# VH-VL binders against q9fi13: the designs that were tried, part 7

Target 1, 266 residues: q9fi13
Amino acid sequence: ASLSPEVSPLLRAAHHTVDNYVKSGMIIGLGSGEASDFAIRYLGQQLGSGSLHNVVGVPMSARSASEAAKYGIPLEYYRDGVQIDFAFHDADAVEENTLIAVIGRRRSSQEDDYILKQKSIVKVADEAVFMIKEEQYKAGLEGSIPVLVQSLNWLAIAEEIDDLYLGDAEVWRRASVENEGPLGGDFPIVTSDGHNILDVIFTTPIRSLADLATSLDKIDGVVDHGLIIKTRCTVVIAEETVVRSVTLQTSALEGGVRTYGQTLQK
Below, E stands for the ipSAE of ESMFold2; O stands for the ipSAE of OpenDDE; V2 stands for 0.75 times the mean of E and O plus 0.25 times the DockQ between their complexes.

## First folded at step 10 (VH-VL; framework fv_lerdelimumab)

Design R4 (at its last look DockQ between E and O 0.06; V2 from the best seeds 0.00; counts 0 for: pae E 15.7 > 2, placed apart)
Fold by OpenDDE, look of step 10:
Structure R4 (fold): chain C 266 residues (1-266), chain A 122 residues (1-122), chain B 109 residues (1-109)
Amino acid sequence: as target 1 above (266 residues)
Amino acid sequence: EVQLVESGGGVVQPGRSLRLSCAASGFTFSSYGMHWVRQAPGKGLEWVAVISYDGSKKYYADSVKGRFTISRDNSKNTLYLQMDSLRAEDTAVYYCARDEPFWYGSGYFDYWGQGTLVTVSS
Amino acid sequence: SSELTQDPAVSVALGQTVRITCQGDSLRSYYASWYQQKPGQAPVLVIYGQNNRPSGIPDRFSGSSSGNTASLTITGAQAEDEADYYCNSYDSSGNHLYVFGGGTKLTVL
């Protein structure tokens, strides 16, 4: 019997992303996650085969750095002022139409420290792609929104957030161990920058991620959150057999009217 | 070199059945979805059916649904199209075509056979 | 069911540029693939995805998309480019349905 390999939808999304957006000579933000792993591997293969030349990667995490190194992709580490032509990243969810992405949902303790880096690299890139599965693209998102807060007064901040979204969400401080309750126990996650991570877990559909982002930004002690609003971004949606692309386009004026639509080309 | 060779075409009367085969070589057949596409004389291309790499999924054009059956034998590197209840409008050159390994929205067919002619006439 | 429409025929002078356009609602969501067919031959894939050329396809062939349209452009048409060109797209309105355009006959003058 012949081998019948299973193909992950995210693998298709990754290949789509590389084939359609990566060009020789580019500096590329290398995302983190399953799809990004596939993309990095494929990128390495393309470089090895000679299909692509002179591509440099900027990893968004230790995971992506390791993967890139394994596949022989030259790396530059993220720093202020770095020029990035293109970035791809796994999103946990994407809001339909607005293409606001949620990142930083609990995956591993190692990934917690890279939320800000990931967000920064995606934002600084000229163009960006979020890779997701079909079920991750929808209106009225539910689930957890990660919020980075000052550790000194995290409880006060958490209470404020809890009050704002009373009845719609629960606030949990992220713990290094599981099942420590909403306060995070005695061993909360602390990022390298000294921040705690609050998971605002919505049990009702979120009406607007944009409004949520704005409201979170107004709270004293909130450092940042896992919501990414990126102009010139595309969401690559891996369906069962096909890949769709939805692109957000900005008007010529910075801060102008966002045009929402499904586009196939930028 | 990738090769696809169709066979089984011929002249049949309406209401009869015919089975087409497509022999594949030069690639790992079991790793690719396969399509049938037909072209009536002097007309355009018409998609007919697709089967997944492992045969677990099959889809058909409405024009042939319920009458045609796509199948494959990966051990023999062969794609099949069982055509039942044939009609005059089924007259066409039938091509087998290979899927790309990764679908980019619409997907595409990167390799085609030379086709086999099916003529349905009374 | 989704339909793709193409102009039935277009002409281009030798060495000039021609664009063949495909239009349909499915193209708002999915990429088109383009196929060249010469008389008595099987179709050949020339463009897929955003703007990808298979190996062996000349760089004078390019693809683009806008709104509900996809276009195949030949920059510097050659005599050998005279052929029928078909666009294809996926439609999820039914089951997995692939739809071809009606085809465009390109004449090189």
Scores: ipSAE 0.021, ipTM 0.597, lowest interface PAE 4.3, mean pLDDT 88
Fold by ESMFold2, look of step 10:
Structure R4 (fold): chain C 266 residues (1-266), chain A 122 residues (1-122), chain B 109 residues (1-109)
Amino acid sequence: as target 1 above (266 residues)
Amino acid sequence: EVQLVESGGGVVQPGRSLRLSCAASGFTFSSYGMHWVRQAPGKGLEWVAVISYDGSKKYYADSVKGRFTISRDNSKNTLYLQMDSLRAEDTAVYYCARDEPFWYGSGYFDYWGQGTLVTVSS
Amino acid sequence: SSELTQDPAVSVALGQTVRITCQGDSLRSYYASWYQQKPGQAPVLVIYGQNNRPSGIPDRFSGSSSGNTASLTITGAQAEDEADYYCNSYDSSGNHLYVFGGGTKLTVL
């Protein structure tokens, strides 16, 4: 039913996520961010109490691994063919109706290195939850979409993206320090895999995140981006007084994809 | 792991003031609502006050409204209860308690301190 | 308006089943939580929501609710269950936002 307004909205979303999606015996992808940190801590408490047992975590980042170890969650090495029953992660924004999630807007050396791994684990999991605040769930999203690119020819790639979205977006190479301008200054971010990050900053509402993802995927030298399309996912939305969820699930009987809304109240 | 430790109790005369503290450790204090609950000698539990995680919302039992002020300092992981215009009926053990949210309800008090005794006597 | 009513005392024979009740208008909208308190000790949460037990609480403790009434049931009562039991509820309609029942002293014979 209703949750007390005396706690952080993201803490409520994290508790809802663990309580409703985690079962004993699962292998769980452990996301990064404030809500994920709360979920990892709560999961550790449930394991320590015996309310959950035989849960193994697959961390999406060094941060996730560190948090899980702090709370005694057993960890597994992520590799091809590993079964992941469920994954949770913070998202920066989610497009209404499609539930396409944006990740990687947060600038951190640990998070910048793990955008691809986070995306891979979420996509491999049987079911996923994105935890967000109410203002992060809407249609017509604006703002930054991170794009991972080959570092050698990053400028040509940036110019191609800029031409494609002229008037709608600006393209900035992500720098290790802020206020370095659109070229990223003397110290641009280079991931452990040798990629630059281009922030494609939309000042006009994006018509379709699906079309954007397709357009970016076609560009030579784009390695990947921060748009996650997941067919079996739920967005857990932390509102001021309640937690709401919206589920995207493929129905074999209906032959399509649909969403379900839910508000936590009696 | 989670610990709540009350302090500041003592014997005071009616009409005087007293400030209670609750030191929190082992959890992200700034993400939780916090309560004061009291228990008069030989009597039941009485809810006193609650403060939201960021301190922006405060609610009081009618018996203390206008006399008690709940507050928090999230940088020091400390909850406070300022008690003014104390009366004999305020004599109680005062507990601080953490509000753990629950999906179908208003939450529950999963961790309690051991309490601090306040005696108001003339 | 925001009162929760409990019987002040209940007895149970060792190994038998007892039910402790809590009644109030707020329970039509919110589940109760239940607390056990032994002499000289802080309260301990035993049941929250419909029938959730925190870790360390034996499975002989269960909860239920219907209408304006919540119940705590102890099956196979043991000597260590002798304590005071309090229900608590949220009530957004009053100036008494959280309310405890008066408590029930359980005696195990």
Scores: ipSAE 0.000, ipTM 0.435, lowest interface PAE 15.7, mean pLDDT 84
ESMFold2 (binder alone), look of step 10: mean pLDDT 90; pTM 0.932

## First folded at step 11 (VH-VL; framework fv_lerdelimumab)

Design S1 (at its last look DockQ between E and O 0.06; V2 from the best seeds 0.00; counts 0 for: pae O 3.8 > 2, placed apart)
Fold by ESMFold2, look of step 11:
Structure S1 (fold): chain C 266 residues (1-266), chain A 122 residues (1-122), chain B 109 residues (1-109)
Amino acid sequence: as target 1 above (266 residues)
Amino acid sequence: EVQLVESGGGVVQPGRSLRLSCAASGFTFSSYGMHWVRQAPGKGLEWVAVIRYDGSKKYYADSVKGRFTISRDNSKNTLYLQMDSLRAEDTAVYYCARDEPFTWGSGYFDYWGQGTLVTVSS
Amino acid sequence: SSELTQDPAVSVALGQTVRITCQGDSLRSYYASWYQQKPGQAPVLVIYGQNNRPSGIPDRFSGSSSGNTASLTITGAQAEDEADYYCNSYDSSGNHLYVFGGGTKLTVL
C-alpha cells in the first residue's frame, strides 16, 4: 500500500515495525538509532491512545532509555533470564538472504559502550526486526566491521586479523578523536568494560558474513563483534515510497541457515 | 510538545504577493511532509499544497498552481508559502499541518497551527 | 472525480447517537481522517484509519467505512461536541491530492 510518500523512509519503516510486530502485553527490546527513535515515539503514542496496552520496554542503550522515558513507556532493564518477546533495532547494513546485520559503525560515545548490550538483547529476544534504508540491504557488503578486543594485546590481535584479510581489509583502532590514523592516536576508545574497538575496514566485498563471524570468534582476545546472526528475524527495508520486509526462517537441516518464505510488504 | 506557528498574514491588494512562514518545534521536522490548508471566512477547509520531507517533491491544488510556491528550510525548521498574483478568493486563514504516516493507508494531519489570516481586497 | 460530499448540517439530542457521513470514490481505496473544528479554533484530529483515536479523544468518537462512504459516530453526544466536522482523504487519481469534504455542522440539542 502507498503509506505516506511525503515522510522519510525510516519514519515509515518505524511505523510499519510497531504496527506489524508489537502486540499488547509484550516485553520489547528498544533499539538505538534514528528509526528506533521513531519507533519508540510511535509506540508511546499507541500506548497513550489505548491502541496498545501492557507493553514494557527493555532499552538497548542510554539513548533508547531516554527516548522511552520521554514518551512514557514503562521500562525494565536487561538482566539474565529476562524474557523479551520482540526487539527492534537500527542496523548499519544487512547481508542479503542471510539477514546477518552489522551494528556499531556509528562513532559516538553514546553508542560505543552499548554494542554488546544491543547485540545481547537482539539475540535473546524471541523475534527481532532490523530497520534499514534500501541501499544498506545487499550482498557483498563492504566497509567497517567493529570488533571488541582486550586492550592489553590489541596490537597482536589486530595483526592476526590483518593477516587473515590481507589485501581485503585494513585494521584500525577506533580513536576517541577524529582522524587519528590506524593505531588510534593517544586517546583510543576504551569501553566501560575495558575493551578497544578495532574497525576492520573491507575495501572489497565480503563473501560471507557468517564465515567472517566464525573467523573472528576463533581469535584469542576477541571479545565480540558487530555481526549479529539471529535465527528469527525480519529486515524492514525503507524504500523511498514504500516499506517492504524480508523474513528469515531457519532450516531444520543440520543447523544450516536458509532464507525460506521471505515476506514482502509494500 | 509539537508546535506549529504560522506568521506573515495580512491585508494585501489583488495582484500583490505575500510570504507565509510556519515555525516548527518539538519534532524532527526534516522527516515529515508538511501541508498548507486554508479556510475562507465562513467556508470549509481546502487543501492547498504539500512538500515532501526533503523538499524534493511539491504538489498543489489546481486553484493555486502556478501562483503559490511551497518550500522548506530544514536547517531552520520552517515551512513557507510564497503567494503571488493574489486574488480575492485567496482570502482565508492559512494553516500549516504535519503529515503523520499510517501503515494501512494514507497519512493524516495530526498537528495543526493556529493559522494566519490573509485578506485580499481592493 | 475527487470530491468528498458531506451533509451540511446534522442534529442530535444530548446523550444520543449521531452519524456523520462522507462520500467519495477515493474512500474505496483510502480511509478517511476526521477533524473537529470549534468556532475560532484550528481543526483537531479525532479519528484516523478505520477507527483509531488520537490520545485525548473521548471513546464516544468512532469511525467506520463501507464502499465509498466513511462515517464518524458519536454515541453519547455532549454539548461540547457541537462543532464542524470535516473528512479528508488522499486521492491518487490525478495530481497528488488531499481532499476535504465540505464539512458538517453538528448541533447538539
Scores: ipSAE 0.638, ipTM 0.847, lowest interface PAE 1.8, mean pLDDT 89
Fold by OpenDDE, look of step 11:
Structure S1 (fold): chain C 266 residues (1-266), chain A 122 residues (1-122), chain B 109 residues (1-109)
Amino acid sequence: as target 1 above (266 residues)
Amino acid sequence: EVQLVESGGGVVQPGRSLRLSCAASGFTFSSYGMHWVRQAPGKGLEWVAVIRYDGSKKYYADSVKGRFTISRDNSKNTLYLQMDSLRAEDTAVYYCARDEPFTWGSGYFDYWGQGTLVTVSS
Amino acid sequence: SSELTQDPAVSVALGQTVRITCQGDSLRSYYASWYQQKPGQAPVLVIYGQNNRPSGIPDRFSGSSSGNTASLTITGAQAEDEADYYCNSYDSSGNHLYVFGGGTKLTVL
């Protein structure tokens, strides 16, 4: 099937994701990002051609909803208790081996409001795929980790985070307008749920995203963060000529032993 | 409808050169990686070469490396295979085949031409 | 470069099921694609990826993989299925390579 995509390695990842994981009759969490756009478009085409049938999408953002609608994918809105067979999403980064994904790095102000929804849909799905480029799959990740915090106490929370990661990270509050100051200026971003977003910007390699997630969760006033730990997930990595997939599986026998499988796929 | 039509085949002597062409239609040619695959008479399929959609990268089978050159003209929707220093073992039907859009190395070829016969004999 | 091996010939009775297997180290890392070729014709893609069937390919064709093997299965073989079948895989051992199996001649009895 021919698509009208932009020139991107992520196109391959998107096609791989749909071809290998989507089946007729599934309820699919529709991710947000460049790769997800390609996947949604391809999915729509497959439905239109009859290659797939009876697929319903649950969009993770207004962007994904719009794309899905454009390509004729039936939609259902996310709600508590929804059953989702499969979900795909663009990740900003993925930690090697653990497959912990980073999402919510600042793309647009509109996307900030969907971080929690995206995380929720990915977690509730029976199986999930993160689509990334090769450079986004690394051990010892650097860069920003988004942290949603209570707006009333954001400064105190920011100070606590800053102290906790002193020397390794800087804490910046997101602003609705471009600002060079860590405080975010006079117009901080406030989500629809009333949260501020702090970007914890690591300038040194993070040793463990799992530990980071745990530590962030312990801080009073932290609502959530952009780290997704998902069992039964696959990372689809778009390389120059091939797609590589890495799968995380949980063994039922030993109370959560994670097994890792790498498959370089077409 | 996707169509690939090979041309340029014929009989040549060893050491000579030949240029094959593959005319593409029915799809956005500039968006797809393209391959050459050959089949000797009564033998199996052998991958020959691939070129990226934008022509920026090329790879070859060891059997033809240094002798064959794959190229494309996206403005003409045409794929080429320049074959130099031809050998008897190069005798085969040569097929052009389409890869995935904006990529290569998908591991499958979804559309094939009907092929053009190249015979290298003294 | 890795090699893919196939049985040179197999037979199946009309309406019965047949499996054609491809074996090679590259299949541990990559999916196979399968091609049908009838005499005097170009190859036709019949299966790719985990179990993807291109448009126009009958649903009696299916694909599977296990370990270093990939298999094409025809459930309910028809007379028109008599052909040569080739597996293919990607291999990065030689920078970028594509390797075909030797082909399997399927006879429908």
Scores: ipSAE 0.035, ipTM 0.534, lowest interface PAE 3.8, mean pLDDT 88
ESMFold2 (binder alone), look of step 11: mean pLDDT 91; pTM 0.940

Design S2 (at its last look DockQ between E and O 0.29; V2 from the best seeds 0.00; counts 0 for: pae E 15.1 > 2)
Fold by ESMFold2, look of step 11:
Structure S2 (fold): chain C 266 residues (1-266), chain A 122 residues (1-122), chain B 109 residues (1-109)
Amino acid sequence: as target 1 above (266 residues)
Amino acid sequence: EVQLVESGGGVVQPGRSLRLSCAASGFTFSSYGMHWVRQAPGKGLEWVAVISYDGSKKYYADSVKGRFTISRDNSKNTLYLQMDSLRAEDTAVYYCARREPFTWGSGYFDYWGQGTLVTVSS
Amino acid sequence: SSELTQDPAVSVALGQTVRITCQGDSLRSYYASWYQQKPGQAPVLVIYGQNNRPSGIPDRFSGSSSGNTASLTITGAQAEDEADYYCNSYDSSGNHLYVFGGGTKLTVL
């Protein structure tokens, strides 16, 4: 029962997100995942009842487009120059205090084409919310960081990343079928843009996602990666019985990004 | 100089328990996943178990799952194997080994201990 | 999970070239590593990756792979090369994550 309120803390996070961040007249980036499904359903109900009006969705994936259509949310296609007032999305993990989010981990091969689109929509939006469970909010994150690479040069790029993090991470080329090895087997993923996906799998805690993002960005042939650094975002954290939020805003006086305030809500 | 030294082997009766230790030196022990590999007399090598660098993840071969427990104490640079409900087929030389990561997940066991003999016999 | 299959024994005349093979489905996805073991001794790594030799391993040892097969080649075999040889591979598809081949006894004549 994925949508039952009692069995999914993410339903509470989704309702909190829509109630506190969506206003009539907005163009909203619609995320992908369990919490985003709940948020899209709830948004559609608010539009149907007339509690919200003139909201247009920009879907981040085929999944989010399908869910939005099911609940009667008008859609626009993402394109350069589109104004997005707000975006919500599921994250795979969020680094404590910096609120750097990880997206695009290997959960479903069918969503592999949407990693760039998800990141682009979140970054272009004026404000963003990531919805996660408490265990996904921590320091010292481990696990995979997806990296999109030029397919022509994928091996050289993979070797460069492997050399950079030898002893801390393994580099795997994402496969189209399950249970393949790190070279991606006979059928590696090639996105519709012609990219391979490298999963950089950390078995040692990552000390700084910001440093990791900087290192990946410097590698020639890396197109992008699943680390999202957004200066104006909130993380809505679903605990077993309560919802809390952590908000990040840029302070010009301090020359950077700092965490400002937290909100607890049931 | 990387060094791995196993101890705790001996003769035990079937159904009894034994605890093996592996003392590590010459490298940052807490940065590496550690393995046990065994070899029955006159037979080939058989992978037994692995424990992650911090001890949070443990995996076992089917032949020992539920009977053996791998653990580590990073403050003492020591790897352990607790062997319960021992059977005659567990008779082997037990090696601790360090696995060095390599490209494409194709790492390798670059350092091995000298092994400690476990004999399960009445 | 996949098995790694090796011939149990191979002979080579002193100074000749010998090839020891290892077959298994995991070798389509992972490079093998090769270990030499002499009686009463721990295994010693001789080849890893496609064709990498650790420091101290003579250049007469080389490795190759194709399809589901990995090979260890010894060019100009010497008496000291007489030993058991094991291949090893990672196999994420089963509970035996780090599979060893059954071993090949090399006899140098």
Scores: ipSAE 0.000, ipTM 0.436, lowest interface PAE 17.9, mean pLDDT 85
Fold by OpenDDE, look of step 12:
Structure S2 (fold): chain C 266 residues (1-266), chain A 122 residues (1-122), chain B 109 residues (1-109)
Amino acid sequence: as target 1 above (266 residues)
Amino acid sequence: EVQLVESGGGVVQPGRSLRLSCAASGFTFSSYGMHWVRQAPGKGLEWVAVISYDGSKKYYADSVKGRFTISRDNSKNTLYLQMDSLRAEDTAVYYCARREPFTWGSGYFDYWGQGTLVTVSS
Amino acid sequence: SSELTQDPAVSVALGQTVRITCQGDSLRSYYASWYQQKPGQAPVLVIYGQNNRPSGIPDRFSGSSSGNTASLTITGAQAEDEADYYCNSYDSSGNHLYVFGGGTKLTVL
């Protein structure tokens, strides 16, 4: 990791991720976000220096594609059947112990269209890493869970979700302009696939993201959501002075037993 | 496109104060450490100060320590250098520069402003 | 504090190869970065790490390191390469300070 006194913890996490998981010859899912930017740049530096060679990137967003191109990383577009050895991505939050990640919280309008792609790439990868800050890793998560829904009857779907989590969460349709109210105003976000995005904003701690995911999947008209359940997943946590990694290992040979590992790095 | 634009330079008398600004654009300003580097007329580059991405850490060259204060406002994407008790030897073009981290090295200054001239004279 | 030393001036004939060297204790631990500066202009990064070139820098520029030295090599010098060149690295005493070499003026003959 960098010894520079001015670097962010997320930069350390990014370097840790590349150093420990990226190998020459790999096809890498390139995530989107601050940490992913650092990871992509560092990856480019390693390729340029000769420390790594023959690495191809699969970008999860226009942002990641642009960064990768800038730093000379060869790119391949995501398509069905693509083989991805490893993927890294910024998570908005990660549930402690389960390592279920939340993605797709409002960052920019440009990122809204890539939630499904990001989720797809992470899932198809043999191994994945989520990079987060210390405050983003906890039990009893609060905040918004993005839910992609059909546009035709979005209001009915929103009402169903609102009823399901009455008292615990508010449902807001994501708008192009901020603070347009729960209905999303006159300019709601519509993805290229024709979906609206509902932000289910929990004001009480979520007891189980797994249960939440299951519940959302049962609602008619829900296309997908910003919850990622990934086997062979590691969470790299950027702390003030150290980088901590937590790994979820599911062995198919052992009947789906999950094991947890933790490594502390300076 | 990354841009750094310095301002605030001018002519001042010894013992006076001056504040420089650097407006940043084209990148996530709050993610990067920022530096001031100066160059006296006809001389080499001299590192002056660094501030961490969140402003929590500051380091200075011995030549300016106790007189200069580096700061930043991430909400405005702006870097500052407060220069107090100015001396004739502080006369220089002052550059703001972004530092890209590099794990196996000391990093590097990948973007520089065009600089602003500070002249300290009686 | 750590120091980086450079020859103040070197010359190269057009189309020939020139090496500019930087020496200092910090270079035993860290790669140097190299900067080109033309009169009236800001410095421009030309080499970092072992041998990394930023986008837009010609491939005639290369970097190397050995012991307590770092070198910038221009293979096939062009007229536009006439400039001052500076090396940079951490201060070896604490990795909190940064230091530039004294600079090398390259003349293309």
Scores: ipSAE 0.532, ipTM 0.809, lowest interface PAE 1.1, mean pLDDT 91
ESMFold2 (binder alone), look of step 11: mean pLDDT 92; pTM 0.946
OpenDDE, look of step 11: ipSAE 0.429; ipTM 0.777
ESMFold2, look of step 12: ipSAE 0.000; ipTM 0.462
ESMFold2 (binder alone), look of step 12: mean pLDDT 91; pTM 0.942

